# Designs tried in a protein design chat: VHH binders against RNA 2',3'-cyclic phosphodiesterase. Part 13

Target 1, 188 residues: RNA 2',3'-cyclic phosphodiesterase, of Aquifex aeolicus (o66967)
Amino acid sequence: MKVVRAFVGFFTSKSINEVAERIKKEVDLKIMGKWVEPQNVHMTLQFLGDITEAQAIEVIKNLQEISKKNIPFRIKYKGLGVFPDVKRPRVLWIGVSEGANKLTNLAKEVARLNAKKGIIPKNSKNFVPHVTICRIKSYDRKTLNELLRKYRTVEFGEDEVNKIALISSTLTSVGPIYTVVEEFYLGG
Below, E stands for the ipSAE of ESMFold2; O stands for the ipSAE of ESMFold2 at other seeds; V2 stands for 0.75 times the mean of E and O plus 0.25 times the DockQ between their complexes.

## First folded at step 7 (VHH)

Design v4 (from s20 with S35D S59W Y111S; framework vhh_7pa5_2; at its last look DockQ between E and O 0.57; V2 from the best seeds 0.00; counts 0 for: pae E 5.0 > 2)
Fold by ESMFold2 at other seeds, look of step 7:
Structure v4 (fold): chain B 188 residues (1-188), chain A 122 residues (1-122)
Amino acid sequence: as target 1 above (188 residues)
Amino acid sequence: QVQLVESGGGMVQPGGSLRLSCAASGFPFSYYDMDWVRRAPGKGPEWVSTISGSGDYTWYADSVKGRFTISRDNAKNTLYLQMNSLKPEDTALYYCAKDLGEYSYGTEFDSWGQGTQVTVSS
């Protein structure tokens, strides 16, 4: 039985797609890692892990229903953060200010409908809307702390969330290749 | 079904060495970062080390840096932790875990093994 690595989400607009390259240049090699290319910058609502084709069909049906019951909304990107924490910064990300509650509600709806079909990936109870810009491999602690403080209140841009998609990924030697399996516009 | 089985623990004197193994099955092993996590008596879980899916990148907690080496054999679906210069404070139950990576919001790992006990004394 064939499986694919997939998530539910959407790709971001040009407004923030190049922030990773800007921050990479600013830190001048003092934070090293896999910096996200503009075409790969995305918002994840639910990571599914490995799913079968049968499971993908059920997720697609659920996304279609969700798209009919939700209207487009605005989000604003603000601030930088790390996961899991500043003692072990593995992921550098952009946060969301305006629209974070609506993203959280949308993610909860996705998870609830998928759970009704037995699709229950491991998720934190504390969903945090975010956009990853770097998977950190090494860093200078002073530089990272100063970066997080400098950008705490900086607005990076905004998007209209007007669609949701099932997106699959294939890991290659040069990074992931993302494929939109199916997408649905909100207001559907 | 995901399965993770740790082995290689035991009792060792301070300064000694142990090599832990974790046999993985039920998922495409090379797609996932993998972790070692430990739990000392009376304490919460402590992250020890992470290795990327390809094996090209590794991360270590400050407390073990320079003494522990994480590695993987993707052909055998096996994760390893070489532990040198062991200290009494390394005494703990050691778990391997399937890492969610950027999809972990700092509070969860996808799956855990049963653990293998490491005891450093005398």
Scores: ipSAE 0.189, ipTM 0.510, lowest interface PAE 4.7, mean pLDDT 85
Fold by ESMFold2, look of step 7:
Structure v4 (fold): chain B 188 residues (1-188), chain A 122 residues (1-122)
Amino acid sequence: as target 1 above (188 residues)
Amino acid sequence: QVQLVESGGGMVQPGGSLRLSCAASGFPFSYYDMDWVRRAPGKGPEWVSTISGSGDYTWYADSVKGRFTISRDNAKNTLYLQMNSLKPEDTALYYCAKDLGEYSYGTEFDSWGQGTQVTVSS
């Protein structure tokens, strides 16, 4: 059966999209990996993994319902972190300060409605609002620790969260190719 | 549908070795990082090791580093864990798991096998 690798989320604005390139330059090859290009910088509300086309249709219906019940809100991007932890740093990301609770509530509603349709991809229940900037392949531990310490309280920018989308990806040897399957603007 | 089947467990004396295997099917195996996770009696899951989809990068928990080696054969859709210098503390049910990547916020993983028991006793 044909499946689509997908997530629910949105792409970030220009205010934050170039942070990955700036941090890449700062670390000067001491953190290497797949640094996210500006056009691919995004917020994930729920990673769905591999879903069928029938499941994608149900997700789209749920997103339309959610969009009618939520209004746009501001978020502020702050700090750097890694997943899963500093001993196994596989993902370098930008965090959220203002608006983190609203993002969390939105992500919970997405997960709740999809679960009612049997779409339970075993995503972590511990949603952490974040924007991935590098999928790390190798790193100097001192450089990473210093980077995380330096940026712990730095604010990178702001966004208005005004839409949500189902986004599909195709993995390639050089990175993912993202396609917006359907998007909905939040009601005001 | 995703299927993960672990094998190669058993009883071994301290200092011994075992090699675990995990047969994977139902997904494009080489596209995904894969994990070994273990669960000691009465305890929650503990991450052991991760290997990238290509096999070029590996990560280990401090408790197993230098003793365990993760590997994969993408042509055979198979994940391996070579366990050397085994200790009683390594006694656990060992699972292979399909990794979520950027969404591995804790010990949660996308999919698990049924597990294979490793028992290290005198």
Scores: ipSAE 0.153, ipTM 0.495, lowest interface PAE 5.0, mean pLDDT 85
ESMFold2 (binder alone), look of step 7: mean pLDDT 81; pTM 0.818

Design v5 (from n05 with S31Y E33D Y111H; framework vhh_5c3l_4; at its last look DockQ between E and O 0.71; V2 from the best seeds 0.00; counts 0 for: pae E 3.9 > 2, grease 25.5 > 24.2)
Fold by ESMFold2 at other seeds, look of step 7:
Structure v5 (fold): chain B 188 residues (1-188), chain A 122 residues (1-122)
Amino acid sequence: as target 1 above (188 residues)
Amino acid sequence: QVQLQESGGGLVQPGGSLRLSCAASGFTFSYYDMSWVRQAPGKGLEVVSDISDSGEYTTYADSVKGRFTISRDNAKNTLYLQMNSLKPEDTAVYYCAREMGEYGWGTDFDHRGPGTQVTVSS
């Protein structure tokens, strides 16, 4: 009966947690929106949307299975991008260079096991490894284009992906509150 | 349970106007960005317009800019689309949609209504 808004993923380390604040300052109000607080910076492997508690239990079982079959791996954060495209940018994000294929394979395994349990979010798209830093509400086109060019090849840091979690989201007037429902370390 | 219900569609002549409404319930409406999306026969979904949770920021597809106006009334939990200077190309089912927020490809939606048909006679 109870419904939770949730995703599968992990929070990033200190290596990139403060990038959103630094870029927000750099653009000096010429890109406005909901900039992600350091404690909320994360990688989403699969967004689930609204799921029941019964579905959450099945996701947790799947994550435990996946954690036993995968070992920790390194990822490197590189570049900035936007979704859906530069003409209508809605999400500003940090990309992944090293480890992108491993992240993609992990996300595909999560989606496959959840799909076997009937957990198929209707709005899912092909996975693109990224870390959101701003939900854009208003922007200057010149500033955004220059920002994307400047950071195209910049490396922001790295993480070891050593755990996966089911994370719930509660929206408030000041933004989302994320709670780890259950997490599992890779490698068993 | 999230519910979105569109109304205000119908048959209208080219150059005419319609005002679409969407009644929202089952969630705190004022916390969510909202969109109008449409699907013409044989076509995929097109985002027509979106509006921020506060109502301060709006965007429009090039095809409707200057003719359509999105608005919201957070006290009434209602989203609106004022459609002026309608063209046959605007013929579609129009859906009220709640945006997923910062996940996905920017205009991904986690809930939409059943839609309302808008037909602009050619």
Scores: ipSAE 0.347, ipTM 0.669, lowest interface PAE 3.5, mean pLDDT 88
Fold by ESMFold2, look of step 7:
Structure v5 (fold): chain B 188 residues (1-188), chain A 122 residues (1-122)
Amino acid sequence: as target 1 above (188 residues)
Amino acid sequence: QVQLQESGGGLVQPGGSLRLSCAASGFTFSYYDMSWVRQAPGKGLEVVSDISDSGEYTTYADSVKGRFTISRDNAKNTLYLQMNSLKPEDTAVYYCAREMGEYGWGTDFDHRGPGTQVTVSS
């Protein structure tokens, strides 16, 4: 059986897609890991994991329905954070201020419709709007703490959320390769 | 298709040692960070240790640091946990887990095995 590793989401605009490179240079090797390349910067609404081609077709149908029920909205990117917490930082991310509730509701609708089709990924965490910029492998604690403090109130940019997509990924030794399987513009 | 199978659990006296193994199949093992997680009686899941895809970076929970060693053999698709100086509070079901990495929050797992029981008592 054919299996596709996929998520539902969208790629960010140029306004923030190079933030990872900028911050990587700023920390000058004191935070090391897998920094996200500009072309790969994205918002995940739902990680699906490994799904069959039949399941992917059902997800596509659900995204089409969702796109007709929702209108475009603005989000603003603000601040840096880490997961799971500052004592064990593994993921460095950009947060969302304006539009976070609308984004959360969109993600909940995606998950709800997919669950009706038996597509219930093994996601262990509640949805938190974020854009990953580095998957941390090692770090200097003072550098990380200063970075988080410096950027707490900084706005990085904004996007209009006007489409949602099913995106597949192929993990390679040098990082993921993303392919848009299907995308839909929000109706409005 | 992804399969993870733990082995090596059992009953051991305090101060003893045990080596857990996890056989992985159905995916390119060397591309994924891996973790050992445990669930002790009356507690939620605790990440005991994790190891990067290459094996170069490891982390440990404070409760096991200096006593446990995570390792991997990418040629054999196997993850290991060497547990020394075992204490009664190490009693738990131990799970081998594949980290989401790319899609997770660093502690999210998209697959885990059925687990192996470790019991430390006199």
Scores: ipSAE 0.301, ipTM 0.628, lowest interface PAE 3.9, mean pLDDT 87
ESMFold2 (binder alone), look of step 7: mean pLDDT 84; pTM 0.854

Design v6 (from s20 with P28T K98R S104G Y105W; framework vhh_7pa5_2; at its last look DockQ between E and O 0.74; V2 from the best seeds 0.00; counts 0 for: pae E 3.1 > 2, grease 27.2 > 24.2)
Fold by ESMFold2, look of step 7:
Structure v6 (fold): chain B 188 residues (1-188), chain A 122 residues (1-122)
Amino acid sequence: as target 1 above (188 residues)
Amino acid sequence: QVQLVESGGGMVQPGGSLRLSCAASGFTFSYYDMSWVRRAPGKGPEWVSTISGSGDYTSYADSVKGRFTISRDNAKNTLYLQMNSLKPEDTALYYCARDLGEYGWGTEFDYWGQGTQVTVSS
C-alpha cells in the first residue's frame, strides 16, 4: 500500500459531523471556502507530510505501542475559532474543552516516538486540539466576528477517543480522499 | 529531497519590475499552499504572499497589495511573484516557502529555499 501524504489522528463520531453544514447554511455565503464534508471531519494529532512506506511502518509500530499505554477518554467539543487569527482567518474550527489536555499529551507522545525514528514534527507551535470545518477563501468580517462570539460558549457534542490511526490522503478534483492505513484501539 | 530554488532577483531602480520564480521538486507541488517570505537587511522574516495549492485563493501583506501578484503553474512545479512599482523598502532576500496551511495553524512553513536577492536602488 502506498502512503504519500499522511497524518496521525482519528475521524470524529456523528456527534459533530453535521456542524459544518449547519454553520455553512447559517452564514449564507458570507463565509466562503471548502467546507468539510461530514465523512471527512477529523482530529489531527500529528501531520506527517510526505512519508515513505518505510516511515509508515515505523509510525504504525509507534501507534501500536501508544495504543497499549493509553485508555479511551471523553472529549467535549466547544466553541469556534480560527487560525491564525481574525485578521487573516484561513481555517475555521471547533475547539475542545473537556479532554484537551489528554489530546495534547497523546499528540506529544506520538510526536516524540516518531521523532526517534527520524520523522520530525512539522509544527513548531504547541498543539491546539481542534476539528477543522472550513478552509476559508473569503469572508465578511462582521459575519465572522459575530459567529465566533455567538458560539464562544456553545457545546456541540462529545466523542469517546478510543482509537488512533495512520491516515493517508490524496487530493482529487472533488476534494480529499482519506484512507485509513492502520488503526489501533486504545487500551489494547 | 524537497528542494525549492528561487531565481529572478537582481538590481532594479525604484518603480521598476521583477518576476521571481521558484522551482519546486521532491514533492507533489499541487498538494501544498506556497508562500513568499522576505528578509530585509538586519530584520526578521516578513510574510509577503500566499497562494493555495489549486491556485484559487491568494492573499497579500498590506505593504505589497496592489503591486505584487503571486501565481503558480502546477504543471511546471513553479511558483511566481510578479513585483511591480518596486520601492527601496522592497529590498530584501526573497524566499519561497512550503506552507503547512491548516496543519501549520495557518502560519507555519516546513521548507524554505536559499532565497534570491532583490535590490531596489537608484
Scores: ipSAE 0.493, ipTM 0.762, lowest interface PAE 2.2, mean pLDDT 89
Fold by ESMFold2 at other seeds, look of step 7:
Structure v6 (fold): chain B 188 residues (1-188), chain A 122 residues (1-122)
Amino acid sequence: as target 1 above (188 residues)
Amino acid sequence: QVQLVESGGGMVQPGGSLRLSCAASGFTFSYYDMSWVRRAPGKGPEWVSTISGSGDYTSYADSVKGRFTISRDNAKNTLYLQMNSLKPEDTALYYCARDLGEYGWGTEFDYWGQGTQVTVSS
C-alpha cells in the first residue's frame, strides 16, 4: 500500500523565517546540526507519520470542518527552548506566547477528529506550540545554556494564523521538499 | 505492517562484546530516526542510543558512551548496536524503536520490537 509522510500545520510568515540563520551565526559552530532553511520554517499541529491516500482524504475532510468553525487569530513568537531538555537537547525551537492556548486548542481538535477516523495520535505528550529551527547534532553546554537564557523573553515576531493545511514531505539529496496537499482558510 | 525484529542477544562475560541487529519492514526506513532502549530486571525503560534517518547524527546515554556504537544500513533496512566492554549492569532486554524525533518532543517512539536479551554474567 502506497503511503506519504505528512503533517497538519502551516508555514510561518517572513517575520521569523530567518531566525535560524541568525542564531546559527551567533553560536558560531558551538551548536551544530540541521538548521532549518527559511522556506521550510513551519508550525506543526499534528504529525501524522505515514498515511494512505484514503487517510489523507479523511484528514482533508476534517480540516474543512475545522476551518469553518474557527476564525483567524494572532500569535506572537517568543523565546527559545529545547526538546526534550537541556541535558539531552535534540531540537532547538522558537516558542509562542500570545495565542498559545488557541494553537493548542486547534491542535487538540485536529487530533480528536483524526482519531475518530482511526488516525491515531503519534505523540502521547501534551502539545507544545513551537517552531523548530535546528535539529541538534552537537553542542557546547555553556553556549546552549547562555543562548536559552539570553532569548528566554525575546520576541521574534508575530503571525496571523489564518489557514491550516495537510502538508506532505519527501527527502531528497538536497533536503526535504514540502508539498501542500490541501489548505483551508479559517472562516469563523 | 510496521515490523521491527531484534536479534544478536545472548550471554557474555564481563568485558565481552555483542552486536545487536534490528530488521525493519513496512515503512521507509531512511525517513526515521531509530533508537535502542533497554529494560533491566526490576527497572523501567532506559534510552540507550539514537541515530538519525540518514545516519549523520548519533547520540548515547552517558552510561554507554564510548562503549556502544549505533549504526544503520539503509540499503538493508537494518539498525545495529555494537556493544563493547560489557558490564553486568548492561544486562537487559534490548528493544529497537522507531523514534519520532522532533515530532515526539525528543522522547516518544511509535513502534517497538519484541526485544533481544543480553546477559552479562561472571
Scores: ipSAE 0.538, ipTM 0.788, lowest interface PAE 1.9, mean pLDDT 90
ESMFold2 (binder alone), look of step 7: mean pLDDT 86; pTM 0.864
ESMFold2, look of step 9: ipSAE 0.358; ipTM 0.665
ESMFold2 (binder alone), look of step 9: mean pLDDT 88; pTM 0.890
ESMFold2 at other seeds, look of step 9: ipSAE 0.516; ipTM 0.780

## First folded at step 9 (VHH; framework vhh_7pa5_2)

Design w1 (from v6 with Y111H; at its last look DockQ between E and O 0.52; V2 from the best seeds 0.00; counts 0 for: pae O 2.5 > 2, grease 24.6 > 24.2)
Fold by ESMFold2, look of step 9:
Structure w1 (fold): chain B 188 residues (1-188), chain A 122 residues (1-122)
Amino acid sequence: as target 1 above (188 residues)
Amino acid sequence: QVQLVESGGGMVQPGGSLRLSCAASGFTFSYYDMSWVRRAPGKGPEWVSTISGSGDYTSYADSVKGRFTISRDNAKNTLYLQMNSLKPEDTALYYCARDLGEYGWGTEFDHWGQGTQVTVSS
């Protein structure tokens, strides 16, 4: 039986995709890890992990239903944060100010419909809208804390959220390769 | 299919040592971060340690830093936890987990085994 590694989300606009490269240069190797390439910068609404082809079909049906019930909306990118917390920073991300509640509601609906089909959320923690820019492997704590403080209120840009997709990834020795399996425009 | 099988647990006195092993199969082991997670009696899961796919980067919960060492042998598809200077509070069922947190919210595991019991008592 074949499985695919997947998430529900969308890729960001080109303007926000260059922020990761700028931040990488600013920290000058004091934060090491897998920095996200511009073409791979995305918003995750639900991380699915390994799912079967049958499960992927059910997710696609759910996304189509959800897309019909939601209209496009604006989001604004603001600030930097880490997951799971500052004591164990594994994921460096760009946050969302305007539109964060709408993203949260969209993510909850995705999780709710998938759960009805036995596709259970991998983490019970509350959704935080974010765009990953680095998967941290090592870091200088002072550098990271100063970076987070410096960028707390900085606005990086905006997007219109007008589609949602099932996106698969294939892990390689140098990182994931992403493929859009199916996407739906909001509003129908 | 993905399988993770822990071993090496047992009874030990305070100050003693144990080495846990986890045999992995059904996936490309070196592509995944791996973690040890423990569950003490009557408590929820507690993250212990994580090692990167290559083995070059490790992290530890504050409660075990300096006493525990995580390692992996990618040729043998095996994860290890060397546990030194054991304390009664280390008593728990220890799980080997495939860690996907770097692709999610920092805390996701998609597979783990049945666990191996570590008991530290006089």
Scores: ipSAE 0.586, ipTM 0.816, lowest interface PAE 1.7, mean pLDDT 89
Fold by ESMFold2 at other seeds, look of step 9:
Structure w1 (fold): chain B 188 residues (1-188), chain A 122 residues (1-122)
Amino acid sequence: as target 1 above (188 residues)
Amino acid sequence: QVQLVESGGGMVQPGGSLRLSCAASGFTFSYYDMSWVRRAPGKGPEWVSTISGSGDYTSYADSVKGRFTISRDNAKNTLYLQMNSLKPEDTALYYCARDLGEYGWGTEFDHWGQGTQVTVSS
């Protein structure tokens, strides 16, 4: 059966879309990897993995319902972090301070409705609001530790979360291509 | 249905070599990071090695660096672990796991194989 790799989420505004480029320049090749291009900077609410066209239709119906029952809210982007930790950094990301609980509740609602349609959450740990800026391939430990310390309390910008989307991805030799399959604005 | 089937385990003397294979099916193999995880008797799971979907990034637990090499053949949907200079402490059931990467916070896996036993003893 034909499947598509997808997630539920939204793309960030211009307020933080350029942060990856600024940090990439600041570290001057001492942290190397796949730095996320401005147009691809996004928040993931639920990673769906490989879903069928029928499952995608059900997700779209769920997002429509969720959009009617939720109003827009503000989030503030703060700090840098890594997954899983500084001893094995795989992903460099921007965190969320204000609005993190609202993002978490929205992600739980998305996951709950999708679970009713047999689309089960892929991971066991609690949702961690984050925006990926680099998928790390190599790094200088001192540079990374100093970067994380320097930016621990820095606020990068903010967004109004006013829509949610089903987004599909295709991996290419130069990185992922993201396509909005369907999106809905919060507040009906 | 995602399926991961490990093979290539066995008994070897200390200093010996083995090559593990993992046949993958039911998903687009190249889209996923893959990992080897092992479970020694009386221990919980221990991460061994990870390879990115494209194969261009690998990482290893300190205990196996320089001795083990992870690789993949995306055309054959197969993950490999070349194990050299084996030690008694490498004795474990070795699992092939589909790695969630950023979506598993860098540590979680959503599918596992049944494992293949590696025993290193005199």
Scores: ipSAE 0.446, ipTM 0.742, lowest interface PAE 2.5, mean pLDDT 89
ESMFold2 (binder alone), look of step 9: mean pLDDT 88; pTM 0.891

Design w2 (from v6 with T107D Y111S; at its last look DockQ between E and O 0.43; V2 from the best seeds 0.00; counts 0 for: pae E 5.2 > 2, grease 24.9 > 24.2)
Fold by ESMFold2 at other seeds, look of step 9:
Structure w2 (fold): chain B 188 residues (1-188), chain A 122 residues (1-122)
Amino acid sequence: as target 1 above (188 residues)
Amino acid sequence: QVQLVESGGGMVQPGGSLRLSCAASGFTFSYYDMSWVRRAPGKGPEWVSTISGSGDYTSYADSVKGRFTISRDNAKNTLYLQMNSLKPEDTALYYCARDLGEYGWGDEFDSWGQGTQVTVSS
């Protein structure tokens, strides 16, 4: 059976999609890894992993239902963080201040409807709203700690969350290629 | 589709050595960072070590640093863990794990082997 690697989410506006390149230049090779290109900057609500075409159809139906029951809302991007933690930083990300609870509730609704169709989450941890800017390969500890402290209270921008999408990805030797499979505007 | 098969575990006395292997198939091995994760009896998973797809970058948990060495052979699609100066607290089921790639904010791995048992006992 043919599968696609997919997630539910949306791409960010231009307000923050250049932040990865700015931070990359600021750290001047002291944090090395896969820095996210502007066109790839996105919010993930649920990572699905490899799903079949039949499963993708079910996800699309669920997103349509969800879009009818939710209206657009504002989010504010604030601060930098890492996953899983500062002792083993693998992902550098931008956080969300305003609208974080609404994103969390939206992600829970997506996961709930998909679970009813046997599409279970591929991630084991609670949802934390974030936008990945670098998948870290190596880093200088002092540089990372200073970066996280410097940006703790910095606002990077805003978005209006007005649509949700099923997005597929293909991993290549130079990084992922993302394709919108189907998207729905909130408010029906 | 993705298959990871660990081997090389066994029983060893404290101070001894073991070499673990993980045979990978069903994906382009060199595109992915790979990790070893262990689970001691009655405990949750503990990250041990990670190696980048190219093999140029490695990292280790503090508890194993200086004693364990991760490596890979991309021509053979094989991941290794050389374990020296073994201690009783290293007793665990050791798993080979594939990185989620761009999406790894929650659980960082999307594929696991069945594990190979390492027991360090007098």
Scores: ipSAE 0.323, ipTM 0.651, lowest interface PAE 3.5, mean pLDDT 87
Fold by ESMFold2, look of step 9:
Structure w2 (fold): chain B 188 residues (1-188), chain A 122 residues (1-122)
Amino acid sequence: as target 1 above (188 residues)
Amino acid sequence: QVQLVESGGGMVQPGGSLRLSCAASGFTFSYYDMSWVRRAPGKGPEWVSTISGSGDYTSYADSVKGRFTISRDNAKNTLYLQMNSLKPEDTALYYCARDLGEYGWGDEFDSWGQGTQVTVSS
């Protein structure tokens, strides 16, 4: 059977999509890696990895039901952070302040319904709302520390979370192409 | 069914070299960042090196930088670790690990091999 690499989530609005490019320019090669291009900036609620077409159909059914039970809500993007920690920074991300608990509840509901269909979460850690802007390969420690401190209280923008989607990923010679397989607007 | 099989370990004298391989199957190899992780006697897992799905980006622990080189051949679904100037402290069980890649946090793995033993002693 056919297998696709997929996740559940949504793409962010224009107000935040350019942040990766701005930060990349600000650090001027002192933090190097895979900086996320504006069209690829997104919120992941659940990474599914490789799933079959049959599994994708079940996920789509679950997302449809979830969308009927939830209404749109506001989130605010605030601060920068790293994973796994500041001693080994591998991923630079934008955090969420307002609406973080609603995002967490959505992610838990997605994971719960998918698990009932045998679609198991790809990591066992609890969901942490974030938007990845760079996968770090090398960095100047002073520059990174200053960046994290500078942006700790900065709000980058906001979004109305009004839809959720199953999104697939295909790598090409020019980078990943994300395809919306199916999306549902919250509130039906 | 994801499968990762490490090979190339063995016993070697200090200053020697080894080349580890990891054969990958059951998934689209090029979609995933891949890592080497090692476990020395009496210690927990220690990250060694990571390479991106495309192969464009690599990173190394300070303890191995300049001595080890990670690489991949996406046409052969194989991950490599060239280890030069080996030291007794490099003695460990070396694991090939599938990183969650562009969707994960880094240092998060959803699949592991069984490991290949590297022993550096005189």
Scores: ipSAE 0.133, ipTM 0.491, lowest interface PAE 5.2, mean pLDDT 86
ESMFold2 (binder alone), look of step 9: mean pLDDT 83; pTM 0.833

